VHH binders against q9y6x5. Designs and how they scored, part 403

Target 1, 379 residues: q9y6x5
Amino acid sequence: LPPKLLLVSFDGFRADYLKNYEFPHLQNFIKEGVLVEHVKNVFITKTFPNHYSIVTGLYEESHGIVANSMYDAVTKKHFSDSNDKDPFWWNEAVPIWVTNQLQENRSSAAAMWPGTDVPIHDTISSYFMNYNSSVSFEERLNNITMWLNNSNPPVTFATLYWEEPDASGHKYGPEDKENMSRVLKKIDDLIGDLVQRLKMLGLWENLNVIITSDHGMTQCSQDRLINLDSCIDHSYYTLIDLSPVAAILPKINRTEVYNKLKNCSPHMNVYLKEDIPNRFYYQHNDRIQPIILVADEGWTIVLNESSQKLGDHGYDNSLPSMHPFLAAHGPAFHKGYKHSTINIVDIYPMMCHILGLKPHPNNGTFGHTKCLLVDQWCI
Short names: E, the ipSAE of ESMFold2; O, the ipSAE of OpenDDE; V2, 0.75 times the mean of E and O plus 0.25 times the DockQ between their complexes.

## First folded at step 18 (VHH)

Design ia6 (framework vhh_7uia_1; at its last look DockQ between E and O 0.84; V2 from the best seeds 0.00; counts 0 for: pae E 2.2 > 2)
Fold by OpenDDE, look of step 18:
Structure ia6 (fold): chain B 379 residues (1-379), chain A 124 residues (1-124)
Amino acid sequence: as target 1 above (379 residues)
Amino acid sequence: QLQLVETGGGLVKPGGSLRLSCVVSGFTFSSYAMAWVRQAPGKELEWVSSISGSGGSTYYEDSVKGRFTISTDNAKNTLYLQMSSLKPEDTAVYYCARVQYVYHSGRWQPFDYWGQGTQVTVSS
């Protein structure tokens, strides 16, 4: 039988949740598989960019999904969560579900993973659900497992996406122990449901499953605000993205805009595009705007009319609060093995290896995940 | 014609044992995963155990692990559920089902064929 892989994402699952809360089902999953305690994600630490990095192995500057909100100055197109269906935004890379279908006589399936309901390079997932946040996890799981079990050509790669605990993290803040405990309990129960479903269907022993997330969550406060309107007139620029990384499109001379912003707050770094730190790998794309503002951890960039969140993400990708985890189980993985850290782009070459696919050029390092795999040498 | 017929249910005291059988006809038994499910009065259908078509993999709900054993005899086209250390909460109608998705009642269902069920009652 061809190898099969299910990739599951719980949005905004901060890595240290595993240390601070109880996850009986997830811990059992880990006990029988592997755990990577921290996954260093890509900058910016947002949903669309990081999910696309997982499935392409590329930094954001390379795959072209550089934020949840984007603007292309040449075509005058806009990208947002409500306007993400144009292949134009996705075609700068080849995601693994496309590779899976084109390299082998195989099918891919997707339950609401970002980009899966869009034809990329004229190829769309053989099976997919249109994104709808009101659809239950159970229904998504049911469809995914149905496709994994009954498809011809066989589905060998599948993705499953869930919006929690991100939404709740934004609402309550990650430091709200009472509410987040309740939310995370539900997540663990969903993991239990997933495992039980796979066992029920007789898929558990032969299916590789990865459970991961795209980013963490940091606590925000009304006492930690950066108001741009105090520093610059709104008529001097267009805001493409706001917080915690603002993308600024100047309407006047770029240098003038920069000079008005550079000293706006001691808790915000202001970069010209060419001066963005190399470690971010966030420079070499036309979709990155001329000026980027990066707030310090826990600070929120606001305009006078902006709403407030108690938790947010998108900050420096070196911050532990931004890091998700990775757990995995299946024939390809060891049992009872824990690893400290990998980069999020390392997941792609690992998945390609598991599926027997030739990876496209990517920024991942296969060597970083070798110790997770039973067929690889690990010193 | 495809059929699944459960037998072996009955009344048993707590701590007792029962062995359920499901005789299958009308399809290649080893080509499908098989499952036991149960429904107690006033409760939802509950998955109990599954076995792969090859018989190489067995799975159990947590509440029955260590107490129940699922097995097959391919020569007899029969699925078994050996139940031991039975508890009152195990009281239910037990069904054998073929694991195969089918579209029914507006939804994809994981089991396309069921038996008539056999009643298991655990009571002192």
Scores: ipSAE 0.759, ipTM 0.920, lowest interface PAE 0.7, mean pLDDT 95
Fold by ESMFold2, look of step 18:
Structure ia6 (fold): chain B 379 residues (1-379), chain A 124 residues (1-124)
Amino acid sequence: as target 1 above (379 residues)
Amino acid sequence: QLQLVETGGGLVKPGGSLRLSCVVSGFTFSSYAMAWVRQAPGKELEWVSSISGSGGSTYYEDSVKGRFTISTDNAKNTLYLQMSSLKPEDTAVYYCARVQYVYHSGRWQPFDYWGQGTQVTVSS
């Protein structure tokens, strides 16, 4: 029977939560598998872009999902949380579930991973749930395990997405130990439920499971606001995305807009597109706007005074607070091995190797993940 | 026709042992994971233990680890549960079940065929 893989994301799970909170179920999972302590994600450190980077192995400029809110200058189309189903946005890359189910005698299944309810290159996951945040983790898990158990041709690649701890991280901030302890305990219980369900169904021995996340979370404050309306009149630009990386489409001369913004706050970097640091790999796509504003960690760009966030993400991907972790268990993985760091784009070629798939051109490096795998020499 | 028939239940004192058997017919036994599930009086069904179709991997809920052993004899199409160090809280009807999702009562359920159950009573 072909190798099988379940990819699980708990959104907004900051890597150092593992050190600062108790996770008995996740620690048991790690003890019998592998841990990557820090995963260096892609800029901008937002949900849609990083989930697509995991499954394509590409930087955001290369896969085209460059933010949670986008504008395409060539086609004049808009993308948002409520307008994310046009395949146009997703078609600049081929995610692993498409490649997987085009193989002979294979299917893919999905429980709400970003993009899995969209027909990408006229191909949608063989089994999927339409996104609906009110659907419980238990129901998502039940559908995934039903598809893994019952499908013909067999499901060999499955994804499972959960919105926490991201939602609570935004609400309380990562420094709220009392509320985050309660939230993270619930997450650990869900991981325990996942493992028990797989054991109950007899799937545990032959299923590879990756538990990871897209980004971390940093503390925000009402005292750390950058009021954009104080620096520039709204008539001079169109706002495509706001915080913590603002995407600015000038309505007047671009240099004039840049000059009005460049001294707006010492806690914000202002970049012309061509001046965006090369280390971000965030220049070569029409969906990246002519001017971007990058707030310092913990600072929030606002138009209004009263809209407070207590936690946020999207900042510079060099910040440890933006980094998630990766844990994995299954026949492809070593037992009890800890690894310091990988790049989030490295996950894709590793997954292709596990599944016996030929990867599309990508930015990942298979060599970075070889030490996690039992069939590879670690040097 | 698919059949699962449990035997081996009975009355036992705390600390005692029982061996439950489940004879299976009507399908390729080694192609399916099998489970033991129990129901104490007035309580919900509770998963106890599972074994892979090959018989190589076994799993237990926390309260029975180290006390119960699940096994199979594929030549006899028989599933076993060896129960040792029995406690009063182990008192229940024990069912063998085949792991396969079936649509029932508006929901996908993880077990499609069940035995009739065998009573295990642990009483001082």
Scores: ipSAE 0.576, ipTM 0.873, lowest interface PAE 2.2, mean pLDDT 93
ESMFold2 (binder alone), look of step 18: mean pLDDT 81; pTM 0.806

Design ia7 (framework vhh_7uia_1; at its last look DockQ between E and O 0.87; V2 from the best seeds 0.00; counts 0 for: pae E 2.8 > 2)
Fold by ESMFold2, look of step 18:
Structure ia7 (fold): chain B 379 residues (1-379), chain A 124 residues (1-124)
Amino acid sequence: as target 1 above (379 residues)
Amino acid sequence: QLQLVETGGGLVKPGGSLRLSCVVSGFTFSSYAMAWVRQAPGKELEWVSSISGSGGSTYYEDSVKGRFTISTDNAKNTLYLQMSSLKPEDTAVYYCARVQYTYHSGRWVPFDYWGQGTQVTVSS
């Protein structure tokens, strides 16, 4: 039997939720598998960029999905949550499901992972769902398990995406223990349903399953707003993305726009593109705008209005609040092993190893994940 | 013609035992995972236990773990459920089913062929 892998993301699952809330089903999953307690994700710590980094092993500047909202000046194309289907945006990298599907006698399947409903390099998974947030977790799971069970050539790589706890984290904030406890209990029940479905189908012992996330969540407040209208007139720039990393396309001389913004707030760093810190790996792509504004943790950039979000993400990827976790179970993984940290880009070469795929050039380090795997010498 | 036939149900007292059998014909039995599914009076169908086609992996719903044992005899094309320490809440019609997705009533469902069921009643 070829090795099989199911990659699952629960969006916005902050790593320390594991220690601060109860997860009986996820803890059982971990006890029979592996845990990475903190995954250092990529800057900016947003949904589309980090999901693509997981499946390409690339920093955002290298895979080209640099934000949830983007503009390309040459083609005049716009990218957003609701306008994400043009392959133009995705074609700067090759995600693992494309590489897997091009192998002899293998297929890929997808239930709403970002990018899986786009024909990237003229290739789309043989089985996929078009994104629709109204589709229940049960239906997503049922389709994925149906494809894993019924397909010829066999589905060897599958993805499953769920919008929580990100949506509730934005609404309530991560410090709202009452509401987040309810939300996280529901997610743990979904993990229990996933495991039970795999057992019912006879798949549990021979399917590798990774449960991870793209980023965490930090608390916001109406007392922590940065009002751009107080510093600069809208006519001087085009706003490509707003908060917590604003992408600014100057309409006048770039240095003039920079000078108007640099003292706008002590809680915001203003970078010319060439001055973005090297540790972000966020400079070498034309989709990164000439000026970016990076809010301090918990601060929200607004245009002279209130924010309704009580939690947000997208901040500096060195912040522990931005870090997700990774858990995994299956024949490729040790049982009962805990690991402190990996980089999110390390997940891709590990997945390629499990599936027997040649990784494309990437930023991950296979050595960082060797101790998770039964077929590797853990030094 | 593909057929699944359950036998071995009946009336037993609490703490008693039964062995259910499911004789299969019309397909290569060892190529499919097989399951037991039950329906208690007035309740929805509930998965009970599954076994891989090789017989190497067995799985149980939590309420029956340690009391029920699923097994196969490939030479006889027969699936078994050994039920021990039976409780009144185990009262149900028990079905054997083949694990294979099929389209039914507007959705994909994980069992394509079912037996007629056998009644298990646990009562004093």
Scores: ipSAE 0.511, ipTM 0.849, lowest interface PAE 2.8, mean pLDDT 93
Fold by OpenDDE, look of step 18:
Structure ia7 (fold): chain B 379 residues (1-379), chain A 124 residues (1-124)
Amino acid sequence: as target 1 above (379 residues)
Amino acid sequence: QLQLVETGGGLVKPGGSLRLSCVVSGFTFSSYAMAWVRQAPGKELEWVSSISGSGGSTYYEDSVKGRFTISTDNAKNTLYLQMSSLKPEDTAVYYCARVQYTYHSGRWVPFDYWGQGTQVTVSS
């Protein structure tokens, strides 16, 4: 039988939640598999960009999903969570489910993973659910396991996405122990449901499962605000994305806009596109706007009419609060092995290896995950 | 015609043992994973145990681990559930089911065929 892989994402699951809260089901999952304690994600640390990096192995500048909100100046198109269905935005890369379907007698399945309900390079997942936040985890799990079990050609790659604990992190803030404890308990229960379902169906021993996330969450406060309206008139620019990384499209001379913003706050770095730090790998794409503002950890960029969140993400990808984790179980993985850190782009070449796929050119390093795999040499 | 028939249920005292059997006909037994499920009065259907078609993998709900053993005899087309150290909370109707998704009552369900069930009662 061909190898099978289920990739699961719990949005906004900060890595240190594992240290600060109890996860009986997830810990059992880890005990029988592997854990990567910290996954360094890509800049910016947002949902769409990082989920696409997981499945392409590319930095954001390379796969073209550079934010949750984007603008293309040539086509005048806009991208957002409510407007994400145009293949134009996704076609700068080839996600793994498309690659998987190029193999003979193989199918892919998806339960609401970003980009899976869009034809990319004229290929859409063989089985997928249109994104609907109202659909329960149970229903998503039922569909994905149905497809894994009964499809012809067989589904060999599947994705499952869930919106928590991100939504709650935004609402309560990650430092709210009472509310987040409740939320994370529910997440652990969902993991329990997942494992039980796979055992029930007889899939557990033969299915490789990766549980991961796209980013963490940092605590925000009303006392840590950066009001752009205090620094520059909004008529001088178009805001493409706001916080904690603002994308600025000047309506006047770029230098003038830059000069008005560069000293706006000691808690915000202002970059011309060409001066964005190389470590971010966030320069070489036309969808990145001429000026980028990056707030310090825990600071929020606002306009006078902006709403406030108690938690947020999107900050510097070197910050531990932005890092998710990765756990895995299955025939491809060791049992009881823990690893300190990988890059999020490293997941792609690992998945390709597990599935026997030739990877597209990517920014991942297969060597970083070798110790997780039973068929690889690890020193 | 496909058929599943459970036997072996009964009344037993706490700490006792029972062995359930499910005789299967109408399909190749080894081609499908099989499961035991149970339903207690007033409670939802609960998965108990599964076994792969090859018999090489067995799985259990946490509450029955170490107490229950699922097995098959391919020559007899029979699925078994050996239950030991029974508890009052194990009281339920036990069903054997073939693991195969089917569309039923407006949704996909993981079991396409069931037996009539056998009553297990654990009481002092």
Scores: ipSAE 0.753, ipTM 0.919, lowest interface PAE 0.7, mean pLDDT 95
ESMFold2 (binder alone), look of step 18: mean pLDDT 80; pTM 0.799

Design ia8 (framework vhh_7uia_1; at its last look DockQ between E and O 0.86; V2 from the best seeds 0.00; counts 0 for: pae E 2.4 > 2)
Fold by ESMFold2, look of step 18:
Structure ia8 (fold): chain B 379 residues (1-379), chain A 124 residues (1-124)
Amino acid sequence: as target 1 above (379 residues)
Amino acid sequence: QLQLVETGGGLVKPGGSLRLSCVVSGFTFSSYAMAWVRQAPGKELEWVSSISGSGGSTYYEDSVKGRFTISTDNAKNTLYLQMSSLKPEDTAVYYCARVQYKYHSGRWEPFDYWGQGTQVTVSS
């Protein structure tokens, strides 16, 4: 039978939660599989960009989902978490579920992974759930396992997305031990339910399962605010995205806007697009605005002096607090192997290898993940 | 006519052993994963154990691991559950079930056919 893969994301699962909280079910999963302790994600360290990087192997400038809030000056289109269905935004890349289901005798299934309810290149996941945050994890799991078990042609690639611990991380902050312990305990129980369901169905031994995330979370504070209104009148620019990476479209002379902002706070870097550090791979797309403001870790860019967030993400991708983890189990993976770090773009060519797919051109390096796989010599 | 028939239930003392059988007819037995599911008095249905269609992979709920053994005899189209070191909390009606999703009561359920059940009572 063809190899099968289930890709699971728990949004906003910071890598060091594994060290600082107890996860009996996830630790059992890791013990019989592999762990990558830190996954270096893509800048900006936000949900839509990083989920698309996982499934395309591309940096944000290449796949075109450059933030959770975007403006395309050529087409005058706007993108947001409530306005994300236009294929225009997604069509600069080909995600793995499209490549998979175009193979003979294969289909793909999706339970709410970003982009899977959009017809990308006129192709939508063979089976999918429209995004709806009120749908329980149990129902998402039930649909995914039903599709894995019952479909013809068989589902060989499936995705499952869950909003926690990101939602609670924003609400409470990652340093709120009481609330985050409760949240993370529930997530570990969901992982236990996932494994039990796969065992109950007789799928556990022959299904490859990756559990990962898109980014971490850092603590915010009312003592760490950067007030843009103190530095520049809002009439001088259009705000495309605010925090922690602000995307600024000048309404007046760009150099004048830059000069008003460059000394606004010692806790914020101000970049002209051409001066964005090369290590971000965040320059060569029209959706990246002429000026970006990058707050230091834990600092929040605001228009007024208040913020509702106690935790946030989107910061420099070199920060350990922004890094998720990756765990995997199944016939393709070693048992009990621990790896320190990979790049998030490396996940795509690894998944293509497991599924026997020819990867599209991408930024990942297969060699970075070889030691996770039983069919590869680890040098 | 698709049918699953459990036998082998009864009354046993704590620490005792019992072997449940489930004879199937009306489908290709080795093409499906099979499960044992139990319901204690006043409780919800609880998955106990599963076996792959090939018989090569077996899985157990944590509280029965090491005490119960699931197996098949494909020539007889029979599923077994060998229970040992039985405890009063193992008292339940035990059902065999075929693993196949079926739409029921507004959702997909993972078992499409069930036996009638066999009573297991563990008591002094």
Scores: ipSAE 0.562, ipTM 0.869, lowest interface PAE 2.4, mean pLDDT 93
Fold by OpenDDE, look of step 18:
Structure ia8 (fold): chain B 379 residues (1-379), chain A 124 residues (1-124)
Amino acid sequence: as target 1 above (379 residues)
Amino acid sequence: QLQLVETGGGLVKPGGSLRLSCVVSGFTFSSYAMAWVRQAPGKELEWVSSISGSGGSTYYEDSVKGRFTISTDNAKNTLYLQMSSLKPEDTAVYYCARVQYKYHSGRWEPFDYWGQGTQVTVSS
């Protein structure tokens, strides 16, 4: 039988939650598998970009999903969470579920993972759910496991996405111990449900499962605001994305806009596109706007009419608060092994290896995950 | 015609043992994973144990681990559940079920065929 892999994402699960809260089910999962304590994600540390990086192994500049909100100046198209179905935005890369279907006689399945309900390179997941936040985890899990068990050609790759603890992190802030404890307990219970379902169906020993996330969450405050309206008139630019990384499209001379913003706050770095630090790998794409603003950790860029969140993400990807974790279990993985850190783009070549797929060119390093795998040499 | 028939239930004192049997007919037994499910009065259906078609993998709900053992005899087309150290909370109707998704009443269900069930009562 061909290897099978289920990739699960709990949105906004900060890595250090594992140290600060109790996760009986997840810890059991880890005990029988592997843990990567920190996953360095891609800049910007947002949902759509990082989920696409996981499944392509590419930096954002390469796969073209550079934010949750995008604008293409040539086509005049807009991208957002409510407008994400145009293949135009996704076609700059090939996600693993497409590769999985095209290389072998096999199928892919998806429960609301970003991009899975869109035909990419004229290929859509064999089985998928349209995104609907109202659909329960149980229903998503039921469909995924149904497809893993009953499909022909067989589903060998599946994705499962859940919106927590991100939504709650935004609402309560990650430092709210009372509320976040409740939320994270629910997440652990869902992991328990997942494991139990797989055992119930007799899939547990033969299915590779990866549980990970796209980013963390940092605490925000009303005392840490950067008001752009205090620095520049809104008529001088179009805002493509706001916080904590603002994408600025000037309506006047770019240099003039830059000069008005460069000293707006000591807690915000302002970059011309060509001056964006190389370490971000966030420069070589036309969808990146001429000016970007990057707020310091915990600071929020606002306009006068903007709403306030108690937690947010999207900051510098070197910040620990932005990092998720990765846990895995299955025939391909060791038992009881812990690893310190990998890059989020390293997940793709690992998944390709597990599935026996030839990876597309990517930015991941297979060597970083070798110690997680039973069939690889590791000293 | 496909059929599952449970036997072996009964009244037992706490700490006692029972062995349930499920005789299967109408399909290749080893081609499917099998499961035991129970339902206590006033409670939802609860998964108890599963065994892979090959018999190589067995799984248990946490509350029954170490006490219950699932097994198969392919030659007899029979699924077993050996229960030991029984507790009052184990009181339920026990069903054997074939693990196979089936579309029913607007949703996919993980078990397509069930037995009639056998009553297990644990009481002092």
Scores: ipSAE 0.840, ipTM 0.945, lowest interface PAE 0.5, mean pLDDT 95
ESMFold2 (binder alone), look of step 18: mean pLDDT 82; pTM 0.815

